# Ledger of designs, part 86: VHH binders against q9xw16

Target 1, 132 residues: q9xw16
Amino acid sequence: MSGWNAYIDTMTAAAPSIKRCAIVGAADGSVWARTEADNVFKASEEELKTFVALFNDVTQVPAKGADIEGVHYVVPRTEESLIFGKKENTGFFAVKTKSAVLIAVYEGPNEVAAQVRKAVESMQTYLNNAGY
Below, E stands for the ipSAE of ESMFold2; O stands for the ipSAE of OpenDDE; V2 stands for 0.75 times the mean of E and O plus 0.25 times the DockQ between their complexes.

## First folded at step 6 (VHH)

Design s69 (framework vhh_6fv0_2)
Fold by ESMFold2-Fast, scan of step 6:
Structure s69 (fold): chain B 132 residues (1-132), chain A 119 residues (1-119)
Amino acid sequence: as target 1 above (132 residues)
Amino acid sequence: QVQLQESGGGLVQPGGSLRLSCAASGFTFSDHWMYWVRQAPEKGLEWVSTINTGGGSTYYKDSVKGRFTVSRDNAKNTLYLQMNSLKPEDAAQYYCAKGDLPPYGSDYRGQGTQVTVSS
């Protein structure tokens, strides 16, 4: 078991509405850890490379939306290190740290989104403080 | 050099309790999230619990919620796992762990402490 797998387990325990998640390299989208088996995070290497590049200029993202796991999400707004999207009853939060991007896909109405966001931002804060 | 030393395991009957300890050295313990993992004789490594730097946030595997409590004493560089209402399926080698930092790291854990649950 890698160290990053424990962080995946921690995020999913903190927010049970997370269906799939991953921690990927900010520079290239390389997967450091992801949910597996019945809840495998299915994004391709090409898709992840494209996705992490969105953090180079997040202001352009609301006009285009974002693709994760072959699903196109509407992105209503972004923050410097945060991209989030919604499609019907599915959504995601993605946050950038110095070296990583954390992506969590959840299922449920907007009222469960706050718990998912808190879990992802908590992990972002820890990793930034650890130098990642 | 990072060192983790687990203790407190033993033989206990179903329904019994044990308290595991993990003494940490070689790094700034208070700056790191810590976690407990276990490995049963016929299974792979399994995450059990995580605790944040200050001890204010704790997370658990569903099957141990309400029975296990993780805590830490940053002044003593020590991590704890209080295990209550132990079941035969909890029998395993228990390890405390500090996640290594990618891309060049790997999991680091101590030698472990054995928990046996038997009548």
Scores: ipSAE 0.006, ipTM 0.341, lowest interface PAE 9.8, mean pLDDT 82

Design s7 (framework vhh_6fv0_2)
Fold by ESMFold2-Fast, scan of step 6:
Structure s7 (fold): chain B 132 residues (1-132), chain A 119 residues (1-119)
Amino acid sequence: as target 1 above (132 residues)
Amino acid sequence: QVQLQESGGGLVQPGGSLRLSCAASGFTFSDYWMYWVRQAPEKGLEWVSTINTGGGSTYYKDSVKGRFTVSRDNAKNTLYLQMNSLKPEDAAQYYCAKGKLPPYGSDYRGQGTQVTVSS
């Protein structure tokens, strides 16, 4: 079933500055849904497995940063279920739910980052309430 | 008891139109997002469209965008899919499903409605 694509579409509609995003399994980084075609989310299965493991101890992430789509992001700080990073005009927000990790890569100035964060956190709340 | 009953399928020529209906009972229809999914012979289940509880937000698979329109009538507990400009690739068994997340097996109560596109 590719029904998870509806949630990708919901996030991108809520924050047009999101260029690429994905919903992946929290345990293994398996892709449930991701943007495709002109907005293809390019992270490999191995990279995603490494990335979701960062949520096992988010306090260590600022010291080493995070890699998404082969790009190394500086992670200034983390919150319990939130990792975010910045690299020049690009950035990302990643949030963990009970069963999933949502990753959104965006482009634009700092003022659009707040909109992207809100969209990702809204979806996080929705999925947690739905048991995911 | 949750029941979903699809209807409106049939045979059309390429470029033709069909309107599918899904009659829902056994739950508060207006509390649920609704989905259309389809399955062609020897293919997996494929998401087609989603509509929110009030009908104001709709989402579509890229290949049907602009051709299909999902709608709902909460007073009648009925979900609709208007399909225009049908292509041979649209031929499939169409099912409706309920939920707040992507549809899963337990939400399919009907046998679906078959859509065939052939000259």
Scores: ipSAE 0.012, ipTM 0.193, lowest interface PAE 8.2, mean pLDDT 82

Design s70 (framework vhh_6fv0_2)
Fold by ESMFold2-Fast, scan of step 6:
Structure s70 (fold): chain B 132 residues (1-132), chain A 119 residues (1-119)
Amino acid sequence: as target 1 above (132 residues)
Amino acid sequence: QVQLQESGGGLVQPGGSLRLSCAASGFTFSEYWMYWVRQAPEKGLEWVSTINTGGGSTYYKDSVKGRFTVSRDNAKNTLYLQMNSLKPEDAAQYYCAKGDLPPYGSDYRGQGTQVTVSS
């Protein structure tokens, strides 16, 4: 689906420190779009199914952390529709809309993290306004 | 091959009404969320309304709530936008869009239908 890839391109352009990202279905973790080629988002179907289920009760996530692309991230806290994690100089932001979950993996310091969060939350707002 | 054909635009006075239609073909219309988007002269594309597959869930830009109503007829593969109490700021080219494509990142529409509001 090249149409959903335009949203991937928009997020990557807004925050160049995003290394890999994806838009997946909130119900099952099915991939709608992901970064490709040398920056391919590598999460398995089963991992994504497990990951999107975390949004059913985000309050449990800080105790367990979260796995993305076979990497275990420490989740310091969650917000109602936001899970974020850190591992050394890498991290992720994931946000839930009505129908989708947006996941962005980045590398860099806190200044970079703030830019990535803003890009992901802006896309969340656009999708929610569009009824997704 | 996805085809979307808008109609029903025209010139109306402030406070007037218009009903836009969008005839869809080339895909299973009943399986997709549909949008109305608009573009005023020298402005960007702006989301107006969304309707789910069955028509039971509708969403609107804040400035059009209570004035615009989106609906669909899956048997006729047609999307509608009823526009009441039209304001000068509603003047724009109106397009329908298939729900599986982002309205801001993809070229998915034809010429649309022009809405002009003047006294």
Scores: ipSAE 0.006, ipTM 0.151, lowest interface PAE 10.9, mean pLDDT 81

Design s71 (framework vhh_6fv0_2)
Fold by ESMFold2-Fast, scan of step 6:
Structure s71 (fold): chain B 132 residues (1-132), chain A 119 residues (1-119)
Amino acid sequence: as target 1 above (132 residues)
Amino acid sequence: QVQLQESGGGLVQPGGSLRLSCAASGFTFSNYWMYWVRQAPEKGLEWVSTINTGGGSTYYKDSVKGRFTVSRDNAKNTLYLQMNSLKPEDAAQYYCAKGDLPPYGSDYRGQGTQVTVSS
């Protein structure tokens, strides 16, 4: 088991509404860890390479939306290191650290989304402070 | 050099309790999230619990929720795991791990302490 799997486990324990998640390299979208088995995060590394490149200029993203796991999400707005998307009762939060991008896909209403965002941002803060 | 030393394991009957400790040195303990992981015979490593830097946020594997409590004493550089209502499925070697890369590596994982649950 890679060391990064502990972070996946921590995020999913913090927000059980996370259905799938991954930690990927910010430079190339390479997968460091992801949920597996019945909850496998299905995005290809080619899709992830495209996705992490969105962080090069997040201001462009609301006009185009974002694709994750072959699903196109509407991105209502972005923050400097945060992209989030919505599609009906499904959504995602993605945050960038110095070296990584954390992506969490969830299902549920806005109350659930707030819990997922908190979990992902908590991990982002920790990893940034650790130099990642 | 990062050093982690677990203690407090032992043999207990089902329903019993144990308190594990992890003494940390070689790094600024208060700056890191800490993890407990375990490995049962013929199984892979399992995450058990996480605690943030200040101890105000804790997370648990579903099967141990309500039975295990993680805590930390930053003044003593010590991590704890209080285990109540122990079940045979909890029998494993328990390790503490520093919350950075790699948490399961030898430099970031202690030597472990054995927990045995039997009648």
Scores: ipSAE 0.027, ipTM 0.447, lowest interface PAE 7.6, mean pLDDT 84

Design s72 (framework vhh_6fv0_2)
Fold by ESMFold2-Fast, scan of step 6:
Structure s72 (fold): chain B 132 residues (1-132), chain A 119 residues (1-119)
Amino acid sequence: as target 1 above (132 residues)
Amino acid sequence: QVQLQESGGGLVQPGGSLRLSCAASGFTFSRYWMYWVRQAPEKGLEWVSTINTGGGSTYYKDSVKGRFTVSRDNAKNTLYLQMNSLKPEDAAQYYCAKGDLPPYGSDYRGQGTQVTVSS
């Protein structure tokens, strides 16, 4: 087992509404760890490469949206290191650190979204402080 | 040189308690989240618990929640796992780990500490 799986387990324990999540390399979208089995994160290598490149200029993302696991999400706005999107009752939060991008896909109402965002941002802060 | 050394394992009867320790050296312990993982014979590694840098946030595998408590002493560079109400299913080799092990090297450098639960 990859040690990065412990971060996946920690995020999902902190926000049980996360249905699927992954930690990927910021430079190339390579998967470091992801949820598996019944909660497998299904994004292809090419899709992840395209997705992490969005962080090179997040200001352009609301105009075009973002694709994760073959699903097109509306991105209402972005912050410097945060992209989040909505599609019906599903959504995602993605945050960039120095070396990684954390992606969490969730289902549920806005209260659930707030919990997921908090979990992802907490992990982002920790990884940045650890030099990742 | 990152070094992690586990101790405190042993044999207990169901319902018993053990306290595991992990002595860390070679890195700034207080800056890293730490976690406990375990491996039963012929099984894969499974995550047990995580603790944040200050010790104020802890997370647990569902099956150990309410029975296990993780804590840390940053002044002593030591991580702990208090295990109460032990069950036969908890029998495993227990390892502590620094949160940034992959993508480099092996996931665990320590020998671990063995926990056996049987009458």
Scores: ipSAE 0.037, ipTM 0.493, lowest interface PAE 6.6, mean pLDDT 84

Design s73 (framework vhh_6fv0_2)
Fold by ESMFold2-Fast, scan of step 6:
Structure s73 (fold): chain B 132 residues (1-132), chain A 119 residues (1-119)
Amino acid sequence: as target 1 above (132 residues)
Amino acid sequence: QVQLQESGGGLVQPGGSLRLSCAASGFTFSTYWMYWVRQAPEKGLEWVSTINTGGGSTYYKDSVKGRFTVSRDNAKNTLYLQMNSLKPEDAAQYYCAKGDLPPYGSDYRGQGTQVTVSS
């Protein structure tokens, strides 16, 4: 629980297909905010520390995939500050800012992926401009 | 030296109201988002509300929406929480907290003020 939950609410309002999301520290994977209750984001501290370290060299990620909430996702490609993946009916987008990593897990067909990506990238731009 | 001092807690019956205050000093209050958090007996800290630097944007835990109102007076370096229609589940120690960089904001939590809701 933290004030950063307002940003979680903002992302989910922008893209209703987001089922679970979190904002974590880029250096250590510490959770700043996450969805809870019936939509709890279930990644462990150990998993998040491993996940944020992927941004140190995103070019290696497509060969290995990525794990979020104990689920292994296929990562088809990466961009400098973006990792995204697919696993059956689920997918995720994760973006790095100066100090944070935003992770959004969504469910549904490929057609909703563009909306989720736009929501996450809009928040990334906002946080970068705010100095995060 | 950052200081936060909460006041205004007390004992009320269900359906009652209380207004909490948080007096801030030792930092430029007007440049920080502020939070209210609470801790019930034998439970962890729960976020309650957030207010931005100017007071124009407010955010609430779902269970308190429509009943609680957060506000601030930057000229007085004071944060407020108006609590209406209080329920037994609102009973907790209430704290104000500085900052918009959790977990750092919670490091500057004040001593708290106790809210008890009992028939």
Scores: ipSAE 0.007, ipTM 0.248, lowest interface PAE 8.6, mean pLDDT 81

Design s74 (framework vhh_6fv0_2)
Fold by ESMFold2-Fast, scan of step 6:
Structure s74 (fold): chain B 132 residues (1-132), chain A 119 residues (1-119)
Amino acid sequence: as target 1 above (132 residues)
Amino acid sequence: QVQLQESGGGLVQPGGSLRLSCAASGFTFSDYWMYWVRQAPEKGLEWVSTINTGGGSTYYKDSVKGRFTVSRDNAKNTLYLQMNSLKPEDAAQYYCARDLPPPRSGDYRGQGTQVTVSS
């Protein structure tokens, strides 16, 4: 077991509507852990490098949107350490900590989105407090 | 110095119960999420359960859900894992952990406590 897999397991247990997720390095987008097998998070290394760089200036993101796993998402707004997007009934939440970016892709209505956001933000708070 | 000390393991028959304890010292226990992980012979480490700082949010590996209950007593700096309806597949060395070994940081696990499930 990699150590970071337990964080993936914790997030997916908290919000079962998460279809795929990953924890990546904030500096370079390198994958620390991701969902596997039937739920493989398929973003390329190049895409993740581009994605984590969005956190350098989140105010630019709503005008451009964001790409994850080759899917272009509309980003309605951002917060300092949060980017989220929607495409029909699919969406994502991404949060930045001191050294990591957590990305969760989900499918479902707005009620499901709220559960996923809560799970991701809870993990963000924990990792920040732990110094990551 | 950060220290974690597990206890409560033992030998039980299938369907039996055990309660594991983890005594923490050297840090402010109430500020940290805590984890239970296990390692069976010839297998890798496997996440079992997570509990948040206040004990109000708990999470479990699917195969133990409904059988295991994690809890904590912040006044005693102690983490617990109540294990019911034990199966042979649950036999492992059980560890409590404050942090997991990420690419950029260390791991804080105790010495572990052995759980054996056999007739």
Scores: ipSAE 0.012, ipTM 0.341, lowest interface PAE 8.7, mean pLDDT 84

Design s75 (framework vhh_6fv0_2; at its last look DockQ between E and O 0.70; V2 from the best seeds 0.00; counts 0 for: pae E 3.0 > 2)
Fold by ESMFold2-Fast, scan of step 6:
Structure s75 (fold): chain B 132 residues (1-132), chain A 119 residues (1-119)
Amino acid sequence: as target 1 above (132 residues)
Amino acid sequence: QVQLQESGGGLVQPGGSLRLSCAASGFTFSDYWMYWVRQAPEKGLEWVSTINTGGGSTYYKDSVKGRFTVSRDNAKNTLYLQMNSLKPEDAAQYYCARGLPPPREGDYRGQGTQVTVSS
């Protein structure tokens, strides 16, 4: 187990509505850690390369949406280092740090979305402060 | 050089308690989230608990919630794990850990401390 797997476990413990998540490299989308087994994060290498490149200009994303695990999400708006989307009862939050992108896919209503966002942003703040 | 030294393990009866300690050196302890992981003979490494820099936020593996409490003393550069109501399933080598920078650096971990639960 890598140290990055402990952060995956920490996020899922903080927000149990997270179904799958990953920490990937901001430059290339390489997987550092992801959920496994029954909750394996299944995005392809090519999809992750495309996805992390969205952070080069987040203002373009609402017009196009975003694809994660072969699912197309509507992205209603973005913030500097935050992309989020929704498709029916499924959604995601993705945040960029200095060196990484954290992606969390969840299921449930808007109440659980707020908990997921808080968990992901808390981890983003920690990693940025730690120099990642 | 980052060093972590675990202690406090031992043999305990089911339902008993142990307090593990982890002495940290070679880095600014108060700047890092810390975590505990364990490895039982028939299982891989399992995450157990995480604590933030100030100790105000703690996170636990579902199977230990309500029984284990993680805490830290930043003045002493020490991390703790209070384990109550121990079960045979908790028997493992316990390690404190700090994540290493990417890519592929892993964890800083010590030698661990053994916890045995037996009647």
Scores: ipSAE 0.165, ipTM 0.585, lowest interface PAE 4.7, mean pLDDT 86
Fold by ESMFold2, look of step 8:
Structure s75 (fold): chain B 132 residues (1-132), chain A 119 residues (1-119)
Amino acid sequence: as target 1 above (132 residues)
Amino acid sequence: QVQLQESGGGLVQPGGSLRLSCAASGFTFSDYWMYWVRQAPEKGLEWVSTINTGGGSTYYKDSVKGRFTVSRDNAKNTLYLQMNSLKPEDAAQYYCARGLPPPREGDYRGQGTQVTVSS
């Protein structure tokens, strides 16, 4: 077990509506850690490379949406380091740090989204402050 | 040299309590999230709890939530795990660990402290 795996467990504990999540390299989408076992985060490394490249210009993402785990999401809004995607009763938050992208896929009603965002943003802040 | 030293384990009856300590040295303790993991016989390492740098946010595995409390004292470079209402399934070697592994050294953790829950 690595410290990255502990952060996966920490995020899923912080927001129980998170069903799958991952920490991936911002430059290439390489998986540093992800949910495993019954809740495997199934995105391929090629799909993740495409996904993290969305952060090169987040302003273009709402027009085209985003794919993760073979699922297409509409993207209602972005911020410089954040992409929020929705599809039916599911969604994701992805945040970029200096070296990584944190991705959390959740299920539940709209009021759950704030908890998920808070969980990924607290991790984002920590990684950024630590130089990651 | 980075060192983490766990203590406070021991033998306790079901329903009892123990308080684990983790003394940290060789790094700036207050800059790191810290976590507890445990390993029971014939099992892999299992995450138990995480605490952020200031101690304002704590996180727990579901099966220990409400029974365990993680805390830290940054002035003493010490991490704690208060374990209440202990169950036989909590018996394990407990390790504290520093988050954010260095690239070539893996996670830093101590030698662990044994928690035994026996009737």
Scores: ipSAE 0.393, ipTM 0.746, lowest interface PAE 3.0, mean pLDDT 88
Fold by OpenDDE, look of step 8:
Structure s75 (fold): chain B 132 residues (1-132), chain A 119 residues (1-119)
Amino acid sequence: as target 1 above (132 residues)
Amino acid sequence: QVQLQESGGGLVQPGGSLRLSCAASGFTFSDYWMYWVRQAPEKGLEWVSTINTGGGSTYYKDSVKGRFTVSRDNAKNTLYLQMNSLKPEDAAQYYCARGLPPPREGDYRGQGTQVTVSS
């Protein structure tokens, strides 16, 4: 276990509706940590490379949607460092820090989304304050 | 240099309690989220608990929720783990840890303190 794995566990503990989670490099989509075992985060290297590149121009993402783990999500809107998507009773939140992208895939009704966002943004804030 | 030193481990019976401490030095303790992790025999290192910088937010592994309480005293540069209702499966070497920021992976942790639960 690395320190990054502990961050994954922290986010999943903060929001039980998170099913899979990953911390990846913002520059290249390389996986720094991810959920494993029964809840393994399955996005491919190429997919993640494409995904993190979405942050280069978030304004275009709502028109295109976003793919994670081979699943296409509708993206209602974006913020400068936030991309979130929905598909039926599932969704994702992705936030960008100075050097990383945090991705959380969740399952549940819309009411759980707020808790997922809070968990991911809390981690985002901490990492940014740390300079990363 | 970053230093972490755990203490408070020992032998207890099932249902007993222990309070672990972690003395931190060599860095600004209050700027970092802190973690407790543990390693049982023949098992890998596993996450136990996290506490944010101010102590206002705490997170726990499901199996320890309601039994363990993490806290910190930033004035004393000390992390704590109150462990109640201990179970045999809680037996492990317990470490306090500070995560390494990107791009490096890993964490700083001490030598650990042994917790044994046996009747």
Scores: ipSAE 0.290, ipTM 0.670, lowest interface PAE 1.8, mean pLDDT 92
ESMFold2 (binder alone), look of step 8: mean pLDDT 85; pTM 0.856

Design s76 (framework vhh_6fv0_2; at its last look DockQ between E and O 0.01; V2 from the best seeds 0.00; counts 0 for: placed apart)
Fold by OpenDDE, look of step 8:
Structure s76 (fold): chain B 132 residues (1-132), chain A 119 residues (1-119)
Amino acid sequence: as target 1 above (132 residues)
Amino acid sequence: QVQLQESGGGLVQPGGSLRLSCAASGFTFSDYWMYWVRQAPEKGLEWVSTINTGGGSTYYKDSVKGRFTVSRDNAKNTLYLQMNSLKPEDAAQYYCARGDLPPREGDYRGQGTQVTVSS
């Protein structure tokens, strides 16, 4: 296990609704860390490569949606470094740092989304300040 | 109940072509990535190709690049694999699977369709 797993644990601890989580390279989608075991983050390298490329032009993402772990999500809107999606009682938040993309997939009512976003954005801020 | 049914396999000579189909049911086909895998005799299951929900992104095993083409028709709930310039090493049982499950960890797939390449 790499040191990046600690950040996965931090995000999942901060937002219990997060079911799966990953930290991947912003350039190529390579997996730096991911939830494992019963909550394994399932996205393939190909999927992640496609996903991180969405940040190259986030303005187009709402029209297309986004796929995580082989599943299509509706993306209501995006920000420069933020993509979030919804599907039924699930969703995801993805934020981009200087060199990474943090992805958190959550389950629960819409009310839990705020906590998930906060957890991911907090980690985003931390990693950015750390130079990552 | 998720169901996948592969078809289109057969016997061809080296250099020949086949078009595999995968009929999907029991789930919203258009919401999922799909992929093809194959298993040759005395070999493990290997990934062949994957396609995203809209069909705009496709990926291939290196050994099949330029020869195989994956596509999908979401209106028909069908996945396709066009196989050209077939080689003996392509002979295998081919399966389609839903993309939300890693192949190594088990997946939804049908009985498969046999591809044989022989002169």
Scores: ipSAE 0.459, ipTM 0.787, lowest interface PAE 1.0, mean pLDDT 93
Fold by ESMFold2, look of step 8:
Structure s76 (fold): chain B 132 residues (1-132), chain A 119 residues (1-119)
Amino acid sequence: as target 1 above (132 residues)
Amino acid sequence: QVQLQESGGGLVQPGGSLRLSCAASGFTFSDYWMYWVRQAPEKGLEWVSTINTGGGSTYYKDSVKGRFTVSRDNAKNTLYLQMNSLKPEDAAQYYCARGDLPPREGDYRGQGTQVTVSS
């Protein structure tokens, strides 16, 4: 098991609505760790490389949307280091740190989105404070 | 020089309680997230619980939610796991681990402390 797996378990447990998570390299989308077993995070290497590059200019993302796990999401909201995507009753939050992008995919109504955002931002803060 | 020492394990009946402690030294304890992990015989390591630096956020594996409570005392450099309503499935060697960045190999550092649940 990679040493990042406890962080995946922690993010997954942060809210019951979180179904899949990944930690990927910010430069190239390489997978450092992801949810596995019964609910695997299924993004391809090519898809992740494209996805993390969205953080090079988040202002353009709402016009284009974002793809992850072969699903196209509308992106109603971005911040300098955060992308929020929606598709029907599912969504994702992704946040960028110095070295990584943290991705959480959730299912449920908009009321659960705040818990998902809090989960990824808590980990983002911890990584950033350590220079990661 | 980082050292973690687990204690508080023992034999308990189903439905019983135990409180585990993890004494930390050799680092600034309050700067790190801390984890509890466990390993039963012939099984892999299993994440149990995480607590952030200040103790304001706690996280639990689904099978222990509502029964286990993680806490920390940063003034005493000590991490705790209160385990209530123990089940035979909770029997394992319990380890605490520091939330390293980058993560170190293995999720535990001390000898661990054994929790046995039987009647």
Scores: ipSAE 0.579, ipTM 0.828, lowest interface PAE 1.7, mean pLDDT 89
Fold by ESMFold2-Fast, scan of step 6:
Structure s76 (fold): chain B 132 residues (1-132), chain A 119 residues (1-119)
Amino acid sequence: as target 1 above (132 residues)
Amino acid sequence: QVQLQESGGGLVQPGGSLRLSCAASGFTFSDYWMYWVRQAPEKGLEWVSTINTGGGSTYYKDSVKGRFTVSRDNAKNTLYLQMNSLKPEDAAQYYCARGDLPPREGDYRGQGTQVTVSS
């Protein structure tokens, strides 16, 4: 795999409740790195292009929700560079950096959601500081 | 120019220990997260460990957790990997990498240091 897989591995080690995740280009949704094998991140190129475009106006997202890996998530609210959603026991956090969007899908109760958010936001901060 | 130079590899028996070092130059070492990655024969690049800028947060590949310890000395611009209870499957070329890794292999990695585990 690519060097970007080190970031994927770091996030999943920090928050074991992350089941699948990816780092994609903010401009086009191209995959830079993703979880593989038993934890493969399954979003299509078309879906990812649509998803990253949501960051162009996050205020519209709660009205429509978001689709990741063919699953429709309810998005209760957004922040400037953060979209998160929930569907039963599954959820996601997606954050935008200067050049990338990090997407982490997790499974578990709300107690683990805080750990996943912390891991994703920590990586967001690091990548922004590194110029990505 | 960014330079990373690994050392400390060698031949060790199963259950043995090695300490790897990575000497960094050409950048402000204390501003970057650092990584250890490895590549075994006929396998892709595999992440091993990550350490944050201050050394207070460390992360490990599941299979090395409890056996490997990453650390850093910012005053010496040096990254370390203490490897205990080595297994044959740990045999690989080990590389350090700066945290702003590009998608391509090798762009911010050093030359590597070889670890061989055999009796």
Scores: ipSAE 0.017, ipTM 0.434, lowest interface PAE 7.5, mean pLDDT 84
ESMFold2 (binder alone), look of step 8: mean pLDDT 82; pTM 0.842

